# Miniprotein binders against q56y42, part 5

Target 1, 350 residues: q56y42
Amino acid sequence: CSNNTSNITTFKPLKLPLFWPWQKVKMGPLSVSPMGFGTWAWGNQLLWGYQTSMDDQLQQAFELALENGINLFDTADSYGTGRLNGQSERLLGKFIKESQGLKGKQNEVVVATKFAAYPWRLTSGQFVNACRASLDRLQIDQLGIGQLHWSTASYAPLQELVLWDGLVQMYEKGLVRAVGVSNYGPQQLVKIHDYLKTRGVPLCSAQVQFSLLSMGKEQLEIKSICDELGIRLISYSPLGLGMLTGKYSSSKLPTGPRSLLFRQILPGLEPLLLALSEIAKKRGKTMPQVAINWCICKGTVPIPGIKSVRHVEDNLGALGWKLTNDEQLQLEYAAKESPKSMIQNIFQTR

## First folded at step 16 (miniprotein)

Design k6
Fold by OpenDDE base, look of step 17:
Structure k6 (fold): chain B 350 residues (1-350), chain A 98 residues (1-98)
Amino acid sequence: as target 1 above (350 residues)
Amino acid sequence: SPEEVLQKLDELFKEIQEALKRGDLEAIRELLLRLWELVYQILEEAREKGNPEAIELIERFFEIFLRLIEAFEYGDFEAFKLLLDELKELAQEIKRAL
């Protein structure tokens, strides 16, 4: 009696993405995940201590994001220090190309890059060439979103018009699927929207600092204008450089270089940190997940930075659920009790 | 005058250093924008005069300045100080080239 032990090939159940289903959001002609990922740390040696030995870790983090349905990745042509200038785009392009999960689906990834308003970008043609250089680093034929990284309106209003015409030309040439801006205030956002509209170019996104630490009058006004004009607000720094994580408090300040900033803001954050902690506990979520979920509930697309698989896993936990209106109001009330907000970008216009 | 612009540049660096000693982050933000605007004007003047040495130094200044802004936004005030010192040295080189 030959006992044929049938090798039961244990079908590893296809682990459904831990956070599925969630609803994709519109960003102009694009359909994006309700959260994206920012890549500012990629190639940043000075502030993050980037080393090329981290590339495998970053690739794993990227792939995990894709496997969980994240399709929006934010970068910039200015990301990466010194000889590593443009390294973020190079890494992102490499990871898109090498990702087995994207085999035949590379076009599902929405790359949103930001083109610096460098003082030497004096012509629309030079700005279009910056887009081409980003495409070359990314190893793709078309960007999802080409963004102006900041407005020059305060110091070089003539350059700004040239850069806006550069965005038009990028779109008309098919180098980008959509155009966006970053660090635009309410008034300047309306101006560029109207300019682009007259040229038949839809402004699809406005990227600003938006979080429970950056929800002042200006940020709320930008959000209102975005909602009215059909612009998607992309919220950078949704965690307030980690102040919204609960890792730090007035009694537990960070040591080292960031101590000055944290000492100024943390002493007034106790109500907000308490509200985040209470809601997080009630929901079986982390404080970061609640803070990111708040940004999503406000109708923005947050772009937390990815530095590891763990950061991706933690941030993905912000998806597949929503804060109630009462929980949102509780957080917003506690945030308003905080006497200090985050510092804004130096180029943030009115 | 060119000398007045150069004096204003030294004053802005001094004011940034004083604001940093006070921990006045909003003052630093405003002063950084003023410094950017001033150096942008110096760049336009250097272009009009056809001074390629000054242009190259000023373009390098802006590259380092973007790292200074990143350090400021990230709240890394150790990196910020180092980059500010580098910009201050480069500003003296720009002054010699003008």
Scores: ipSAE 0.876, ipTM 0.945, lowest interface PAE 0.6, mean pLDDT 92
Fold by ESMFold2, look of step 17:
Structure k6 (fold): chain B 350 residues (1-350), chain A 98 residues (1-98)
Amino acid sequence: as target 1 above (350 residues)
Amino acid sequence: SPEEVLQKLDELFKEIQEALKRGDLEAIRELLLRLWELVYQILEEAREKGNPEAIELIERFFEIFLRLIEAFEYGDFEAFKLLLDELKELAQEIKRAL
């Protein structure tokens, strides 16, 4: 009664996780966080203005993601521009190696990388060598997921056959725990799934652009095939490269080099942007958090990009809650009212 | 024939520039794939004839081309224009080496 502080503990409360272990998702033999992070910006001077002065903040962002239970990080052997070719993989490997929280547990991070279908990768051995080069840049002995970055079916179907065999060899040699593909359309996705199955290699993931701005007939067909065949869909560009953030609208267009893209897509998105804003306000969330949560609710694993600690903090807010069925339908209805969608990767097949 | 393929290359660059002027992003997407396909064909021919100078130039072309595709996907059309101009100049070097 005389000493109020004696009756009130000053101990710090325990930090609760943003998601529980049973909320991780299966991706072949892997158990991954319900959201991962992409590293396209790491080493990209041309489009993202990367400078080495950013490395400390990128490392802090990586550590924040790990501390909050994120274990999926997506990169590619083509990430990094000019003299920084491969820099995204080098940075990720450095951050894994230097992490005190991962000491003795580096294999709990699921590194997903992608191998470009360069025109000079013409044998399965050359493709396996690309995987070994990625392992060297990352300074790890085994990838979580090795992915063919795009299909060559539209222009070089014979090259594709040797790249598929390269994925089989990567798996058989133990260089990857799982194999996946990126930018595969519905028909090619079934074909590679069936081929890999005959070789005893499960196709564990398919990575495509999937969002409230990229949910047309083809993308929904890819999702349906993934669900039926036990393939985990990884959603890239879940925020429509900035279209779904609420920063811009048809009456508030960006200036600068990206204005043409936004002028082509933002008109007519007002129903979707209003629905996102309304739900975000109701739930005490941001519009990006609602858009990412929608991807999670659809059973995909979104991989928003990492550029800063602030980006990771914001995106982590997409975890720990679920849109109701009515909210999901509201968003999907509003998206159908939008006359435009994101442009797909040039290599995405039928 | 080699002359027909090289003429198609010039035509594709013109079509991409025109599609950019009118802001037709889906046309650009389709034209970029057709350009990739055509240059892949040129590379195959250079390999068949054993022309290492052309092969080196074409491989450099593909490295820059991937950056052009990335600029398109990100929507940075200032970078896109600069890279497209670099590819046009490199295409002239390739023509001379064939």
Scores: ipSAE 0.878, ipTM 0.948, lowest interface PAE 0.7, mean pLDDT 90

## First folded at step 17 (miniprotein)

Design m5
Fold by ESMFold2, look of step 17:
Structure m5 (fold): chain B 350 residues (1-350), chain A 98 residues (1-98)
Amino acid sequence: as target 1 above (350 residues)
Amino acid sequence: SPEEVLQKLDELFKEIQEALKRGDLEAIRELLLRLWELVYQILEEAREKGNPEAIELIERFFEIFLRLIEAFEYGDFEAFKRLLDELKELAQEIKRAL
């Protein structure tokens, strides 16, 4: 410590965190931030226009998330298109390795990745090898959560049993701290929970599309099962892939390649978009922040996408406050008045 | 019945294109799963016969198919159409390799 005769004049005010340490949530044996970030866009030239010139900004966005207490990052072995297959994991691993804020504490980041149920993954050993390949791309020794990316029950039920055994082996070999599933419907979720329970493997998470545009009967049933069984629901696409941002409306439809989707859904959303806008104005927040906060209030962990420092800064504004019960009910009522919702993943089971 | 499976493949591509023309997104979702199931059956048969040329083409088909599914979920129907055409061409190569 230096001696300084004007210590009181050099005192720096404390910066309050966006959320308190006790607001972290349990995800099996893990403690995670109440919001995480998804990395689908990282390496995706086809849909997101990824270029390697963006990597420095992505790294800055990653560091901003860490500085604000975010420790959950979701990726997948299938993220990255064409010659950039696996690039999302490589970028995340690079950013973790290069982070000065994580020096000596890299294991405090909870990396959640997903292993695609490719038709050539036919033995539990092959599935374990997929996990080892993910660890190699990430340059880490252990995942926080290893997730089966989708169920094969609808077309290859025997393959699914092999993949479930692969998850058990990943855990037994110490490659993952816990396991999860993505795009599982309510019946299949109960089945894998029971299977893993008898083998002492923590099923910590179920990841599905969940938002004010994706909270129909089936999604609410999945959430109810998660609550009952102690499984944390991870909400993907919490902004409806742009539908809930306020950038577009019934009077301001897009003209680009996504116009068919927006034309099908957005004109029916006026009650919901007005409710989001009203609450956002009253709270001094943005519509995305309200939509993400709603997911948090439902007890889920949303993982909005991360593409820029600006996007991370905006999404962090969803933290540190809570919609009232009346505000939540207003949003849910408006959402149920809307005649359309997002289409679910093709593999989501019953 | 390999001949029946290959005919169903052509029919599914046609049904997907018709559903897209009418904007029936839920129909497309259902048809994409049926297409995945059908190509999975073709892969299993190619494995039983020990046909490595067909297996390689079918595995490439599945890699592109995942991008098609992602384009559908994201709502990029320009990318969807291009990938669907690529899959149709690859399906013809697969038929010839069988």
Scores: ipSAE 0.883, ipTM 0.948, lowest interface PAE 0.8, mean pLDDT 90
Fold by OpenDDE base, look of step 18:
Structure m5 (fold): chain B 350 residues (1-350), chain A 98 residues (1-98)
Amino acid sequence: as target 1 above (350 residues)
Amino acid sequence: SPEEVLQKLDELFKEIQEALKRGDLEAIRELLLRLWELVYQILEEAREKGNPEAIELIERFFEIFLRLIEAFEYGDFEAFKRLLDELKELAQEIKRAL
């Protein structure tokens, strides 16, 4: 009597990701998730209290994002405090390398880093070397998007041309798949687009502060130019530093160092917070999810910051649905009733 | 003159501190850009004169200044104030090296 022990291959059920972003967005030659994640908190000791004991939590947050079809991660070479300079890129590189979900597919991750316009980056060669240093920290051969972090046009227009030539050279050398800019205003965005176009380099992205708290005339003009020129707008701070979350109000101010900023902007924000709350309730969504979904509906790619699995889960809930045009207009109307907007970056050009 | 540039540096730090006392965030934003522009000019002059001590101090100033900008953008005005005081001290060292 031969006992045929049937090997029951236990099929692990394919956990379908709860929030699969079925629709990828074009960003020049790249195809990205409709939302990315920002990594500014990674290595920031001064403002976020980063500690290396948080790395496992950040890794879990990164892996959860990947499992749910997020493939765009924004970083910068200046991220990380003091001795931890470049720590965000180091962590991102480590997590890409260690991710079992990326086995043989590391190139599906679009890393978008920003190169600081440091006053000591005087040559195009030095700026290309900054790109190489980011590749080394990331432990990858090619970046998705190399971004100029800000324009120097206001104080160092000669340096700006050198940095633009540095973007050309890093593209021509194949160090980046595409180039982008951050903190460019409408006029300077057109100038760099035309400069790069003449050299056969496509400008794929413009990263600006864009949210229901940052949708002024300049932001709308930048968006219009991006749409006309085939540039993808990346929206940073889509939650207005957490003011759009409903966690805080004029009657419930944050304690500690951010209390001054919040005391200035939260008074008179009630119409916008109410509209966010009403739409969130109607949709069975959170206020953050509505605020991020608005950025997506406006045709931008929002890059909310991630610090934990919980933040990833909440932000992923912004995907797989869309606000109606009427809901978008309701939010935009309520946003215009707000007497104060977010402060812009000091280098934001005209 | 070099003396006028150094006087303007002290004035900008005073104006930033006064704007901070008023809570005038837009004035702080504009004054930070002016401070950046001024210190960039001082760096170019130090390079032209071949003053390596001043260059090193000014490069350190810009590293701290980027953290000041991050604190401003994040709205951590306690961190901002500490970093501003550090930049003010370093500005006096730069003045002694010029």
Scores: ipSAE 0.871, ipTM 0.944, lowest interface PAE 0.6, mean pLDDT 92
Fold by ESMFold2, look of step 21:
Structure m5 (fold): chain B 350 residues (1-350), chain A 98 residues (1-98)
Amino acid sequence: as target 1 above (350 residues)
Amino acid sequence: SPEEVLQKLDELFKEIQEALKRGDLEAIRELLLRLWELVYQILEEAREKGNPEAIELIERFFEIFLRLIEAFEYGDFEAFKRLLDELKELAQEIKRAL
């Protein structure tokens, strides 16, 4: 519920609240906002229709996030299609450098990037060079988190060992403040944690698809291992790639290139969508804000995408409040009653 | 053997297209990993033989393949189909270079 506004000729907009409760959370040696933002869309012409004319709005979205206490931004060396390969990193670096609000506090931004496990990255030195290339595109001297983008254990276990050594070298050379992994299953997560721990390298994060649509047995096992080992789970696709927004329903299916995915999942989602809608109405929030808040309540750090100033404004409303335990259980029960979940990354292991 | 591996490559493309027709997303996920592994093996063999033309083509294949995987995860099956066709064409170029 908002406060009453004046009936005068002009109105001042309400300032958005800082994050919940304007506290940061630990992610290894790092102090991170309880929500971050992903940059997959930055430079992606194929899936997101990126054009350079969007750069000013992206920069404004970045500045709004920063002004509201967000310091975690997730990117990858593979973000950007075609000739724009690496463009996400270049844009993030540009926005950090040009930010007037940082004024020499650029180190307070935690940049998390990911290094693709390309088949030609076969030595630890090659993996370290991928990190140096990311730092060059970002125009910074040190990453917050250097992440191995996916496990090669399912198809090239020997490659994975040299990539793990590459993460160790990145840390030892001071190129990253901490390391993380993405798309690791529970068994491989324990293995890399033990490997890095014996080498004195902090594994600060594990980034997986995690949401009310991606909380099956394996994802919950990953979450449990993260909790046990002191690893912060970073939740990607916290809105189920649009399934949890309320924009579509069983009676309002999308048309176009994504219709197959939505048609497979959305019709069975009614109990969860109703639970989200009910709680959103009770709390004076939106369904996306409830879904993101749930991720935060589980102790994960969700990274919804930065696409526009409007999206950042909406997602910031997920901060500053907390679902009750009863509300969390209501959502989880409704999610378990829904027959469908999101498909996991092809590289995620057991 | 190289001949057997190339036959498996053609079969995998067919299986992915068939899985897409029936909307079997989990089957596509499993088949994409098998395709990735198979092309990884082809790259290793091209390196052993010192075949730079094949290596260059296979590396371009993997770059497009990553975009295919992203299209799959995002659920953009128009982009997925186009990228799959690009990969099929490149696979024939790779066969000729081996």
Scores: ipSAE 0.873, ipTM 0.943, lowest interface PAE 0.8, mean pLDDT 89
Fold by OpenDDE base, look of step 17:
Formats: C-alpha cells, sequence, structure tokens
Structure m5 (fold): chain B 350 residues (1-350), chain A 98 residues (1-98)
C-alpha cells in the first residue's frame, strides 16, 4: 500500500508587492495602485455567462486584490446584461461595504465608473443624474473618477458638449473626486482637456485600449498627449482578450465564438508570443504578467478583468518588478512585426 | 426622404452581413458606426415629429446595439449574429412606426 502523500501545495500568502506603499501612481488628485481591476464581466450574462452564484467568488477576488494593495476598480453604469443592468456597480458597492479590510479606509478605494453616452441623455442634468444613480448602486457618497464612456463628436457634437458640462457639474457638486474619459482619440482628448481646464476641472484619466496588440500610431500619440498634459492613461484589455497569454497560437486556435477574431490576429503573432515567452521564462513570470508589466512600464495603469481569485493572483504577479528598457524594446519590436492589431472601439475618435 | 433613410438602413444591415461573411472586421466597425449615426438621426427626427412609439422602439434599438458592440469587441460573433438579427427585426418595427 504505497501512501501517495498528495503534496498539498500550501498557497503561501502572496507577500505584499514591493510597490506598496511607495509606488502609488498619481491620477490627478488620486493615488492609485500601478494596476487596477476591470469589472466588465460582473453581471454580463450574454458574453461571460455571469450567474449570481459567482458573487462569492467575485467577492473573494475583490478582497484578495484589496489585501494586496489594489485600490483602483473600473466599472460602468452600462455593465450588466438586461435585468442585471448596473450589476457591476451593485456588486462593487456590496463588496466595498462588506470588506472588513476596509474598516475606516473605504476612502482609499478609487472607484472609476464610466457613464454611457446614451442617446436619451440629452441634458447635463440627466448626465449628473446618471452619476447619482451610480453612487446609489455603489452605496457611496463620492466617486473616485467619473468617466465619459465614449465621445459623441462624430454623430452628436451638441450632445457631447452637454455631457462635458455634465462632467463639470459632477465635479463642482463633489459627486466625483476627478473626471476622466474613455475611447477618446488624440484630437478630441485635447479638446475636452482644454474645455475642462477653462472650467477649473482637471482631466485626470484617459481610458483606451492599450497593449502589445494595441500600440499603433494613434495609441502612441494618445499616450504622448497624456504624458504632456499630465493625464493618466488607463489601459483596458492589456492582455488582448487573452491573445497575449500564450494559451492560443496560430496552431492552437480557440474553439467557439471567438474563433473568427483569433483566426484574424493570431497568424503572424508568433514573434510577439515568442518574445513574451522568452522574457517570461527569464523573469520566472507568466506571459500575462509580462504583458501587464509592459503596460505599467509604459506609464499606463492597466485594468485587467477579474473573474476569480486565480486571475487576481496571476495579475498581482505583474507587480513588484519592472521590465528593463531592452526587454521593453524587444517586446515593442516583436509587436511591430505583427501584421494585425486589435479592433478598436467603434466610438474611438481621432 | 423618410423612405431613403429606411432604404439606407436596410443597405447598412446588408453590408454588415456581407462584411461578416468576408470576416472584414474593420469594415464591420465602420458600418456599425454608420448604423449608429443613421439611427441617431432617425431618433432626432422622431423626437421632432413627436412620435413616442418610434422613440421607444429606437431607444430599445440602442440598448440592444450596445450589446452588439460589446459582442463585437469581445469577438463573440455568434452573439453578434443573434443581436444583429434582433436589431434587423426591431428596425422593421421602427419602420412601421415612422
Amino acid sequence: as target 1 above (350 residues)
Amino acid sequence: SPEEVLQKLDELFKEIQEALKRGDLEAIRELLLRLWELVYQILEEAREKGNPEAIELIERFFEIFLRLIEAFEYGDFEAFKRLLDELKELAQEIKRAL
């Protein structure tokens, strides 16, 4: 009778990342962790298959993030499918309230929500009311960052001015600590920055798709403008929907609904995947951790999505170290050899 | 004319379906923006005319359209196809209410 002693790998508690507390990143008046977490999956039944039975798992993931010094959480008022509209904000608010680790420190959590530019939000007052509705779902008195989710400049330039005035009013009323935008291109980013500056409202953040799969001329220009204007770039999809994870290749395509997109981009991604793999191996890190660390090294705040404790643990491994300049250049060179980039948001302005 | 706008709506749905068959993701992105712009114009016209039935249907169209955009960005083209078919049906209801 051979006693197979199952090596219970005792999960050693992750030591606090070496960045804490000294390497908080400024985002206007706020101090945030070098990485945040995105909550787009929370309440998404259609694409993620969200079920309320997952809430305990999401809570554990949130708490683990907090315990490891993550204080930036990105959400949106449009997150959650159908009857679960706003569920992401509801869950985030619940988790903030129930978190024992936050006793007396709730104000250290930076909630960054995005307000949709819905066609029925015709007045600044209606947009301010969207902010109040987010505060109610979050069960907090003040947001960290109120973000315009996209620009209406291409199809409704008059609505955009109303929404910008809505951001001003949110700030003046103290409903938000700072304002931000998402899906703004270089030219429109300058326009809103100047508009807000004339009203004494600092634009603190610009959220765009930024990764080794989304570092084209436009993304680099947005980054340059952000660096010049003191705007913090928030990088959504830092893993390129999982293409930068090494789980998939041209020879190992995903099955099911995402197969078309992956079949378009994975062919010719081999140089980038190789560079990620080599650097990951040299660093004793995973490919996702290298890809996220690259976003941080570029001076952005990546917001990878969290779906489980494991995703939090894996993403936390992107912290407490930095890629060298040579490793960054190697990744950027390999990324430029890739013939295709990620699809941009339909509302991404010029 | 209202008829020309409605014809252009049908054309855009056809072009999106053709771009999807080709796997032309950039063409889909551009066509989705044009579809959004067109339906936004229809909404403004419906507001000016005071057509509450058309307004309600168009607002519902935009709610589904946001899910279509999410499906596109997530690369779930099975969900995208289902949502596009739903939008096509709803577009016919909008046409009847105008």
Scores: ipSAE 0.871, ipTM 0.944, lowest interface PAE 0.6, mean pLDDT 92

